# VH-VL binders against Exosome complex component CSL4 homolog (exos-1): the designs that were tried, part 27

Target 1, 208 residues: Exosome complex component CSL4 homolog (exos-1), of Caenorhabditis elegans (q9xxd2)
Amino acid sequence: MLAETLVAPGDKVLDAIGEYRMGKGLYEANRRIFASVAGFVNVYGFRDKSDNLVQVIEVRRSEDQLDNELLPFHGAIVTAKVMAVGLRFAKCDIISIGDKVYKKRFSALLPKKKLRPLEPELSEPFKNFVRPNDYILAKVCEDAEIKDKFVLSIAEDELGVVLCRGRFGEPMQKVDWNTVVSTRTGKTEPRKMAKVPQKCTLPTQSVA
Key: E = the ipSAE of ESMFold2; O = the ipSAE of OpenDDE; V2 = 0.75 times the mean of E and O plus 0.25 times the DockQ between their complexes.

## First folded at step 13 (VH-VL; framework fv_dalutrafusp)

Design i2 (from g6 with heavy chain D101E; at its last fold request DockQ between E and O 0.42; V2 from the best seeds 0.74)
Fold by OpenDDE, fold request of step 14:
Structure i2 (fold): chain C 208 residues (1-208), chain A 120 residues (1-120), chain B 107 residues (1-107)
Amino acid sequence: as target 1 above (208 residues)
Amino acid sequence: EVQLVQSGAEVKKPGESLKISCKASGYSFTSYWIGWVRQMPGKGLEWMGIIYPRDSDTNYAGKFKDQVTISADKSISTAYLQWSSLKASDTAMYYCARFYENYYSYFDYWGQGTLVTVSS
Amino acid sequence: DIQMTQSPSSLSASVGDRVTITCRASQDISSYLNWYQQKPGKAPKLLIYAASSLQSGVPSRFSGSGSGTDFTFTISSLQPEDIATYYCQQEYETPYTFGQGTKVEIK
């Protein structure tokens, strides 16, 4: 039964829409139906003005705290690893929420530009605000243009890089909220550092 | 159907300027990147650069930086590659391709190519 | 720049044979690797993305594997229509460099 199944963005919900009407939290690609948000699959019916039974399929956010621990949800603060830095996005794997490690990694995109009108744009010097192998504290957000992946933001001062390594794999130390220094070379690099109290302990499993 | 149609073959002399085009159709032009790839005669593929038509953000390979200019006109869904002064060494096939950027990115649709011949 | 090195540069095999091509990256690129097919006189075509994901419409005889620095492209049973040059391409960081290509011919 499709009902009550937890899904993440990009997960296939149906092979075809069939007799269902598509509700919120879904998108169609190649005649298949996919989740565009994290939540559970819900099916409800109603009678239309012609007394026909209409069934709607949707993805709803779970109100159950236990469910929200199983997958990232909108507004959640998560720890993610930067896997690569592309042209418009950094490619990230979501690893944990707080001290709880997810059973699997979730693919996510971190836009280099603002996602919302009120979100500040990163200055040009911060084009490389994150680098591969950085660990970041980020908020799970929604983006109308990205439907098949989680979207992250580090725009808030409390969000950003919490752990970073240099090109040789050496630890980098925070100089200020916008700069780190290599412990090996002494060279400085730009990073958007999270303004979090220094003791952000990453789960040991995430470093392997 | 997604299509990229490039301008026709060019025969030029060294020192001449050239602008070739890539017209896109069948999709939202401002939602994808357009990349340019060079292939010299009998050689492999070379990534030259890429443009995001929405805001004309561009990125070049070092080898091609300041050697060519990539541009786009979103009003007619067309990308361009241009030279101010051609060299004999610019003789090659040039491909435009749509670049899908996501967690995994790739060139999924390609133009038919434009052959550029530069000879004295 | 990330260097991509393919092996072999060329090969000849019989119809029905298993064909294997390797691609090595100069650094760890995780699974951010694509494979393209270019037939003579034609534009390249995407076959594999994310190192091992088959592009829609591509025959199942094509496959990819690997991560990090070493990748493999395989044709399980070579067909006459598979005569082409094959390229790996990294999408880990710009510039998105290609391998030098592997020319596949039929005996």
Scores: ipSAE 0.892, ipTM 0.958, lowest interface PAE 0.5, mean pLDDT 92
Fold by ESMFold2, fold request of step 14:
Structure i2 (fold): chain C 208 residues (1-208), chain A 120 residues (1-120), chain B 107 residues (1-107)
Amino acid sequence: as target 1 above (208 residues)
Amino acid sequence: EVQLVQSGAEVKKPGESLKISCKASGYSFTSYWIGWVRQMPGKGLEWMGIIYPRDSDTNYAGKFKDQVTISADKSISTAYLQWSSLKASDTAMYYCARFYENYYSYFDYWGQGTLVTVSS
Amino acid sequence: DIQMTQSPSSLSASVGDRVTITCRASQDISSYLNWYQQKPGKAPKLLIYAASSLQSGVPSRFSGSGSGTDFTFTISSLQPEDIATYYCQQEYETPYTFGQGTKVEIK
């Protein structure tokens, strides 16, 4: 879960694939996940045929982006970087749409009302949801008053933070869907983490 | 033409209350923040706080929190800065300014300033 | 709070000189930095936003550069009407603090 990490072939990326689907530039050996090429660790999302949001981890070369012809469109699932958190908006750069990394980043705004299905109370701080240098999985949406920038939402449970760093640039580890912990300080921070859907399995009793 | 017109200079004594105003025109008042900036005699600019008139959402610098009240009356497109009990250290020039919030944000239009003098 | 430190506090230069003012942030603020000009007895005026973007109507002799923690404001050829105090301001996080100002005078 270490965004923007430069890796070389043979570097260990994960101890286990866990919640991710394995993407390009990775291979599995001895239950561990390794880089097969030099590049940067990246996470993106897409909806499968059952409308489940799947998180994909990959290693991407800087030159793998060929074309920025496809603009972000309403309803698209994008990966964005939180650049700063303002008063009514988080300021974001759209990095990719699905597995297509943009050559040029697009500026976007994440309004406070788009952080959860119900608008957060006026006093709830933005920092409980996202912080600068977080990578988020978000949906492009319309806004009646914002026409000069793309508008993002992380309101759906499956949208939100997928990779993050702490105040000192250190990796953060997920504790649960609403909390990360600094690998440097041991302190926790709230975040709105992107959830993975769970398959419901009914318990049954069996004769042992 | 965007304009911010502030109330006139004030001379007050310590302990008195004061409310100064900033009347906006030429734009949609409820769609922009209004901020207040203090400049003490011979000193630099200090960000005091900001209000979004549509819902009265406010954000104060810690130094000014609980020392002043920022408010707005959207029916007359006016923002206010208010003290319940002035101190001599409140002597300063006070500017209101419109804050444009987007991907990049800034104060784009400023009032002419209101000089507040607090002396015995 | 993010502290913004300007250098120098004041300077004197001749008409036509190149003038450089620096602004240092206490933490990385990306390019979320503004420059304002305040002429004597007047309200401040925005000159530059986004560290390097010139506001409409501002003469091209003004420029800005930098990102992260270190920023530079330059007047390529000082004019008499440029006598003012110049302030940087970060807009990365509240409170949106200003630098202490740099007073620019003609020798």
Scores: ipSAE 0.789, ipTM 0.903, lowest interface PAE 0.7, mean pLDDT 86
ESMFold2, look of step 13: ipSAE 0.763; ipTM 0.891
ESMFold2 (binder alone), look of step 13: mean pLDDT 94; pTM 0.951
OpenDDE, look of step 13: ipSAE 0.833; ipTM 0.951
ESMFold2, fold request of step 14: ipSAE 0.773, 0.777; ipTM 0.897, 0.900
ESMFold2 (binder alone), fold request of step 14: mean pLDDT 94, 94, 94; pTM 0.954, 0.955, 0.953
OpenDDE, fold request of step 14: ipSAE 0.843, 0.858; ipTM 0.956, 0.958

Design i3 (from g6 with light chain Y32W; at its last look DockQ between E and O 0.46; V2 from the best seeds 0.00; counts 0 for: pae E 4.0 > 2)
Fold by OpenDDE, look of step 13:
Structure i3 (fold): chain C 208 residues (1-208), chain A 120 residues (1-120), chain B 107 residues (1-107)
Amino acid sequence: as target 1 above (208 residues)
Amino acid sequence: EVQLVQSGAEVKKPGESLKISCKASGYSFTSYWIGWVRQMPGKGLEWMGIIYPRDSDTNYAGKFKDQVTISADKSISTAYLQWSSLKASDTAMYYCARFYDNYYSYFDYWGQGTLVTVSS
Amino acid sequence: DIQMTQSPSSLSASVGDRVTITCRASQDISSWLNWYQQKPGKAPKLLIYAASSLQSGVPSRFSGSGSGTDFTFTISSLQPEDIATYYCQQEYETPYTFGQGTKVEIK
């Protein structure tokens, strides 16, 4: 059951290493084994020099290019749902890569510094950009400080909120690139709206 | 091994100042938040606030904002909680805890607690 | 602030009993909920994170479930060492508030 499981950085692979030898693409934290890379869990065995059976667990990319395309990668444009706004980053679930929608959601972080090109203020940096339950168009990027999760950026003008709802669950309508309005109350709220390229569509299944 | 060691119990009078400490070891101090949790006698846990030692970013619960100061000295991996003027109502156990902040967040390691007693 | 309400405030059960504690949030917090155990005279200990994920080293008799506003913490078979007060905590937004706690005792 463990083999061929698709995992993302930070996903728990094992509760404990057990009898396995740690292979590539994994790291141990608090006695648990986590994926350090996106890929598929692979277990293979061999006999060592003492003729002992050794089982190695690893995370590797598929030999099938099509499978690999299903994983978030650096530079990829993704659609993500903002799940929560934290202190240092927004917590997001990647729901699609490009136009491909996946059943599996990948956890990702949207750091404060990735909201705009300039360094944002530390106090309530997300207030004018994204809110929980927003859907965003974002770019997968690297962050030296975040190694165990996908990192998102919406710093580019073409990236940002593509769908948001008001407090009553009503759809919000884009007023401009920095503002939305409630279709129910008429109240405006700040959002960094994406200049959505025609190629980026919000998956319908993500709206539920 | 991750450890948080807090300073010893304090007995103070109202109006006095106090600074208690939480020394962290066994991990990168600047990579995790440190939080403070109050527990009044016979009561539940109260989230007070947290600090990110790397840049001293702080977040307080409204109830504790301007009532206490949370600080950190990253050079000695120590977090602090301080009062400028104690009240009798500040009598409580105070816990520091490492706050793991990732996609999920939680207090995974706790200090042993510092009992602060404020009485006239 | 998000209010976390636990039920019951206290309970007494026999060894081997199934114990259930509920936690209700004043708003939808998705799965951003943790459960802590605090034994008498000790610091709290993390048991469950993300509503249902068991922390490493925690016995499997402990479990959590729920999403949105209603959450449940369960001890499948109460053991003597489980005498403690249990707290839920939301991590959806600051301040990361705790429930009032549930004291679990053994008859």
Scores: ipSAE 0.563, ipTM 0.810, lowest interface PAE 0.9, mean pLDDT 90
Fold by ESMFold2, look of step 13:
Structure i3 (fold): chain C 208 residues (1-208), chain A 120 residues (1-120), chain B 107 residues (1-107)
Amino acid sequence: as target 1 above (208 residues)
Amino acid sequence: EVQLVQSGAEVKKPGESLKISCKASGYSFTSYWIGWVRQMPGKGLEWMGIIYPRDSDTNYAGKFKDQVTISADKSISTAYLQWSSLKASDTAMYYCARFYDNYYSYFDYWGQGTLVTVSS
Amino acid sequence: DIQMTQSPSSLSASVGDRVTITCRASQDISSWLNWYQQKPGKAPKLLIYAASSLQSGVPSRFSGSGSGTDFTFTISSLQPEDIATYYCQQEYETPYTFGQGTKVEIK
């Protein structure tokens, strides 16, 4: 439990640097590694140009650690609200990560090619999958053409719409994983519904 | 600098065909939509349609669908607006414009316009 | 298609006056609305996107507000170079329709 350990200046962090690369907030004395500042021990890694794993050990102040843990990250499962549906993207706001609701919203894009594992046909309307004001369960991912915004995917079966309302604000009831029905008009609409555990069941039952 | 340079004014008779051009420079042509906007004499702006040059994905306003053809040639960074048979009602100024479509969407750079006059 | 209705169709004002133009959408478009300026003989120019965000290089005397179906464009102090026709445009869904325009003239 070396990572997350609180240290003060002068505290020993390691008996030897070993396979770690020395990061900020550390110094070496008597072949041992000590903290030079107060904070938490943090270990992070990356692969260098030769594909070798490089692990860096450092001491970080608590505000730096919280900053890293609070932001949406690649692979995170988030809840987002669909704000608009464009031609090649849906415009979304990330609301929460897991059970934690953010104090602010993060802008994100849901590309058409991230709607399901196979790329949709050009003739398939984006609106067959999601619509404005839907809430979706999505994964934060990368896109080769989008670098300045968070990118979302609902391609996996467990991802997709978790809450939606119809044109009149009425609750929509799931018919199957690709179809909802209006509780007001009885007409169906296509959606890509998330296959979530029962605990996440949408509020599909209401009487006007 | 981003530039959109349109072909020159045209004077045509009803029934003739026409293809006007919009040559783009100063940016990656295949990374942005290009749109066409009509302005009839003394009237407002009308959204006609847009094309994504990378794959020729197009979207037309209903009144212009099947009335005009929007196309692009990636090799020369040029978009086109084409009529197979002009009508007198096609007399208008036609603008091409680059359409930014990210979180926000708008026309950010415009061509100078091409005046098309159709008269008998 | 979403219809965009501007009011007034034209107006005259003095230099320094506050000018207000409204735009009404035929359905809720949230805040997805742009404002363009077109000077005589020129191509349109984007002033405001997303109802209230000023495009880079646009003077601060221009502003926009509104959400849902009702939107307002304001010039806080009219200048001689602001003589133009102003258009709203919804960016909510295709076709991205324009309002009919508002011609602003100086007395």
Scores: ipSAE 0.227, ipTM 0.612, lowest interface PAE 4.0, mean pLDDT 83
ESMFold2 (binder alone), look of step 13: mean pLDDT 94; pTM 0.946

Design i4 (from g6 with heavy chain G35N N59R; at its last look DockQ between E and O 0.11; V2 from the best seeds 0.00; counts 0 for: pae E 3.9 > 2, placed apart)
Fold by OpenDDE, look of step 13:
Structure i4 (fold): chain C 208 residues (1-208), chain A 120 residues (1-120), chain B 107 residues (1-107)
Amino acid sequence: as target 1 above (208 residues)
Amino acid sequence: EVQLVQSGAEVKKPGESLKISCKASGYSFTSYWINWVRQMPGKGLEWMGIIYPRDSDTRYAGKFKDQVTISADKSISTAYLQWSSLKASDTAMYYCARFYDNYYSYFDYWGQGTLVTVSS
Amino acid sequence: DIQMTQSPSSLSASVGDRVTITCRASQDISSYLNWYQQKPGKAPKLLIYAASSLQSGVPSRFSGSGSGTDFTFTISSLQPEDIATYYCQQEYETPYTFGQGTKVEIK
């Protein structure tokens, strides 16, 4: 990646460290360099004590507050699309921060323990909460076990599904905070619906 | 270095029980899922199931549900695949594989395989 | 269950040839697809993850593309050491499923 490139946790920055020294905001995995934080790739050089030119690569926040607002941050409310439901977490793409929609999507994980205040049971905890292709209002949070991706929570009542479609692609309508109904079939499905939807733009484009 | 070392080849008769093992090393055993994959002679790969050693959360493919039991012993970083009663059709190579579970997931490390032969 | 269909089942090509394998999913799996190489008598090896990301240590002649339902695996220049069976695998949902495999041989 080039300098000033916007990166998110888990994004590959370099195939190899090469002649760079690894600065802050990066980690190495399988000899590749990844971002551990959201920010901009920065490369700077200096002369060491032996007068050798040293180049350092790092990921840092912008000095410009406006640029930083473009990145998900802890406590931020985001709109995300559920891309897939895994074993321990749903895989999501953050599409907006607050009311700002960005072309760049940020990968995020929604752990099962972050679906409700109470930890759900081990067996298929997501079935009653979110499905693939749902759009959710979520809070960016921290998880000690997940360090290389954004972590989302919908545990708060105000958070949850804001838009969902049925298996035929039809819009689903909210029946209550835990149920939606297909506009095509009339069948109900469980969803954790956000109680206090915030204004956001929900793109209909699929992630390719 | 991450390694998965499986138990040796087994020759069994129909009706016998069997438990094969996959010992993990070089990483935190409780932090990664372990998969079992079957490969019948001359055939493709079949996902059987997966276990999370930390809490023993176990998932099976429908085809293998109630046909095998997947378990793990955290104390010795070992996963197991077992049959209560083997059939001739269970003859296959069995692989354990570590599952990297993230936004994208994959089987990044594999055992060397355990050949199980069931014949009369 | 999501079905993965590979094509072709087998192919023979010359050293230096471009080899292309396709994999089709029975439903949209986004980019949640992996490619594995299995050499004779060996365990599978991960080559590509996330449909197009090359695993560390894998030669650059290997590549993957596609999203949704249609995926392609490519060897830009076939080498003798590439004799193997290649498998696509979806990780979109359990049960995880593999394609039937494509056996690649050298003429």
Scores: ipSAE 0.817, ipTM 0.938, lowest interface PAE 0.5, mean pLDDT 91
Fold by ESMFold2, look of step 13:
Structure i4 (fold): chain C 208 residues (1-208), chain A 120 residues (1-120), chain B 107 residues (1-107)
Amino acid sequence: as target 1 above (208 residues)
Amino acid sequence: EVQLVQSGAEVKKPGESLKISCKASGYSFTSYWINWVRQMPGKGLEWMGIIYPRDSDTRYAGKFKDQVTISADKSISTAYLQWSSLKASDTAMYYCARFYDNYYSYFDYWGQGTLVTVSS
Amino acid sequence: DIQMTQSPSSLSASVGDRVTITCRASQDISSYLNWYQQKPGKAPKLLIYAASSLQSGVPSRFSGSGSGTDFTFTISSLQPEDIATYYCQQEYETPYTFGQGTKVEIK
């Protein structure tokens, strides 16, 4: 695979540790070796007291002062959880990029103007598109006026809600691309559903 | 220290114009919604409307639409509530209040109130 | 507009009593319900947000519950400083309507 390869948290680095000693930025699960941080795979060696060659594999930032955590980037397709919905913005936490789950969450904003591919203001309430505790498939984008937060869009047909629950915590079933129905009450709610959802990775449910 | 300071009490006659102010300090004025809330004498609270100062996105409760104007001046961090022609029924205490943030719409800071009295 | 119906309009209770105030919304507002305390001549003060979450610095004798259309505000042990008018307020959609208020007095 190996040296100088860029990896993200959760990327497999090795199928087995083999002859290497495990260095920083790695963890083992089920005898496979994964990156625990973003960075470059590095291999180095030294001789121990008994003159044995020891080779170490690690993940290292490109520079010591740079945070080498792989950040969500412009154009990336991410899975995010909607935390709160206001008049003009929804607060979201980015959970994963593609099929790779972050160990931490990144704060992001979903502007109302990014809910549909229309540039004019939407007349519909924000709650007709997403609601708190929804999981969405979204694209990271640039915004000229918002520079201190990640900005998301669900405007494309492929983007939108992939998982949502009703007010009793029950699963919601898609009726059409703009409507879900409670599996408990039979009542419908509007949502913007992802039309061609990409594979997404969600956290393992906690045991109660 | 977040603070909303409103202009002083007003005594007016029907038909006169009035503009009351709410000066914000201790936070980024353009990043928070400012609301106006009316309380008529001996009555409860009534939400009048809201403004987002960054771009003047303004929304009104239906009964107050076309009765008042909500505005803001970003350069002096001040929101305004304005009448072009006061009525005796406008006699009330008027509060400004801001939302906690752009996601939660509860009022975490309130001005001290401006009493407006309209009588002949 | 979402109508918020609050009851009772007033009540009197003794120090140490449990006080309960109800608020009913004209439509399902999930948990988008807040509670405020207003003392005479003062601006309102937030006590409870999201139906049940206690605002920072608010005494633990105050609590809220409910979801959907029916909400309850409780003072577990009334204190002299709790004399005030209490308001519920929905934040589900504009206009952000308040209940009519409940005046709480000591007997």
Scores: ipSAE 0.307, ipTM 0.634, lowest interface PAE 3.9, mean pLDDT 82
ESMFold2 (binder alone), look of step 13: mean pLDDT 93; pTM 0.935

Design i5 (from g6 with light chain S31D; at its last look DockQ between E and O 0.03; V2 from the best seeds 0.00; counts 0 for: pae E 6.8 > 2, placed apart)
Fold by ESMFold2, look of step 13:
Structure i5 (fold): chain C 208 residues (1-208), chain A 120 residues (1-120), chain B 107 residues (1-107)
Amino acid sequence: as target 1 above (208 residues)
Amino acid sequence: EVQLVQSGAEVKKPGESLKISCKASGYSFTSYWIGWVRQMPGKGLEWMGIIYPRDSDTNYAGKFKDQVTISADKSISTAYLQWSSLKASDTAMYYCARFYDNYYSYFDYWGQGTLVTVSS
Amino acid sequence: DIQMTQSPSSLSASVGDRVTITCRASQDISDYLNWYQQKPGKAPKLLIYAASSLQSGVPSRFSGSGSGTDFTFTISSLQPEDIATYYCQQEYETPYTFGQGTKVEIK
């Protein structure tokens, strides 16, 4: 569902699944995770019956579309694309809720104070967390002063960047939970990567 | 108390260089954006650009990009606005101001202004 | 860039009068709008942020309203010390542009 993130059958998607749940379009060989179909890499999250966040990685052949009567709601885990980053907020498009991809993207804001928990005077620049063209896992939250847009948070450790692109539009690969590296230039950039829940391996994510 | 103190008035000729300063005190200098605003004689306010002193990240309004340089020296809590070659049209009052950085952001503390006069 | 247009450019009013200034944005800026006061010979001072929220220490005769593209600033009862030029500023996206200003004078 992530535009421009395309894999072919046999492409490596992850070095190890860790605690990510394997979704459709993937298979394991030699303890590595590969695409079983041609399609687009997607990551989504949902809360299980014990309220634990489960993160799923998959490959989809085409966009699955959802009628817009199911709107993003408070507490929902969504996948969003960062469209622009200002000083007070990032402008985002919500593209999916859980495993359901919307036919119409919804406009949303990611306020700077929603980048980390309990830090009302966040001193670090927005760009240390997210950049334009990043795909993020986020939680929908409410804001009394924003009426015509959804509000997102990535403050929880399990929320944040799941796929990202560099300044030339190239894929970026995770180095650690705060750093990605350009597949084109080899230079690193800071990001707030979505962490896998406790005792999980921190996998490297790859796209073709 | 938060305070921004700017350097004194300048009288220059076209083609000369100039660097004016804005010294901050009473807060953590590296924790807030600081910006520059131009006001030409008898005219309104113009947003020129901002800098984040911790890493010198800058954002310029398009008309000022490549016309001025905004910089900061965090060891002395000072921001700068600099011209390599002044023009008569640079005659103006220049203010520095701090962003209050929360959910809403705004210029909450202003320097007293630095008058720059560039005469042929 | 987002253009901010204030109206009127200037006005004269008597002490005690209600004064209204409008500001129009060239696109939807939600409530990311500030109002500043600049007295003659002085640096600007923030009065209102978030379209309608009064900064600490600002007299309650000042108020703001609006969202989207159309915003209004009001002085409910003009006082002699309110002689100034008033500016709106959007804080929605860089460059954080100002309106051209509205000069308020006492008759």
Scores: ipSAE 0.015, ipTM 0.469, lowest interface PAE 6.8, mean pLDDT 82
Fold by OpenDDE, look of step 13:
Structure i5 (fold): chain C 208 residues (1-208), chain A 120 residues (1-120), chain B 107 residues (1-107)
Amino acid sequence: as target 1 above (208 residues)
Amino acid sequence: EVQLVQSGAEVKKPGESLKISCKASGYSFTSYWIGWVRQMPGKGLEWMGIIYPRDSDTNYAGKFKDQVTISADKSISTAYLQWSSLKASDTAMYYCARFYDNYYSYFDYWGQGTLVTVSS
Amino acid sequence: DIQMTQSPSSLSASVGDRVTITCRASQDISDYLNWYQQKPGKAPKLLIYAASSLQSGVPSRFSGSGSGTDFTFTISSLQPEDIATYYCQQEYETPYTFGQGTKVEIK
């Protein structure tokens, strides 16, 4: 069951290393084994010099290029759902890479510093940009401080909110690139709206 | 080994100022939030606020905003909780705790607590 | 602020009993919920994070479940050393509020 499981950085692979030897693409934290890279869990065995059976667990990319395209990668444009807004990060689930929608969700963080090119204010940094349950078009990027999750950016004008709902679940309509309005109440709210062509619409599967 | 060691118990009078400390060791002090939790006698845990020592970013619960000050000295890996003017109602156990802030967040290591007693 | 309501406030059970504590959030907090154990006179200890993830070193008799607004903490077989007050905490948004606690005693 473990083999061929698709994992993302930060995903728990094992509760403990057990009898496995640690291979590539994994790290241990708090006695648990996590994926350090996106890929597939692979377990292989061999006999060592003492003729002992050794099982190695690793995370590796697929030999199938198509499978690899299903994984978030640096520079990729993804659609993500904002799950929560924290202090330093918005917590997000990647639901699609490009135009490909996946059943598996990939956990990601949207740092406050990646909301706009300039450093945002420390107080309520996300308030004017994204809210929980928003869907965003974002770019996967690297962050030296975040190694165990995908990192997202919406700093570019073409990135940002593509779908949002009001407090009553009603659709919000874009007023401008920084504002949406409730179709129910008429109240406006700030959002960083993505300047995207129509081809970058949110997949219907993600709305459910 | 991660450790948080808090300053000793305090007995104060109303109106007095107080600053208690939490010294962290065994990890990168500037890489984790550190928070304070109040527990009044016989009561539950109350989230007070947290500080990110790297840049001193702070977040307070509304109830504690402007009532206390959370600070940190990263040069000595120490966080502080202070009152300018104590009230009898401030009598409580105060815990500092390391706050891991990632996709999931939690207090994973706690200090032993500092008992603050304020009485006339 | 998000209100966390635990039930019951206290319970007494026998050694070996299954103990269940519930925590309800005033709004949807997804799975951003932690459970802590506080033994008498001690600092709290993290048991469960992400609603159901067992912290390292925590006995397997402890478990958590739930998502959204309703969460459950379970001790499959209560042990004497489990005498404590248990707290849920949401980490969905600041302030990261705690439940009022559930005191667990042994008969």
Scores: ipSAE 0.513, ipTM 0.795, lowest interface PAE 1.1, mean pLDDT 89
ESMFold2 (binder alone), look of step 13: mean pLDDT 95; pTM 0.957

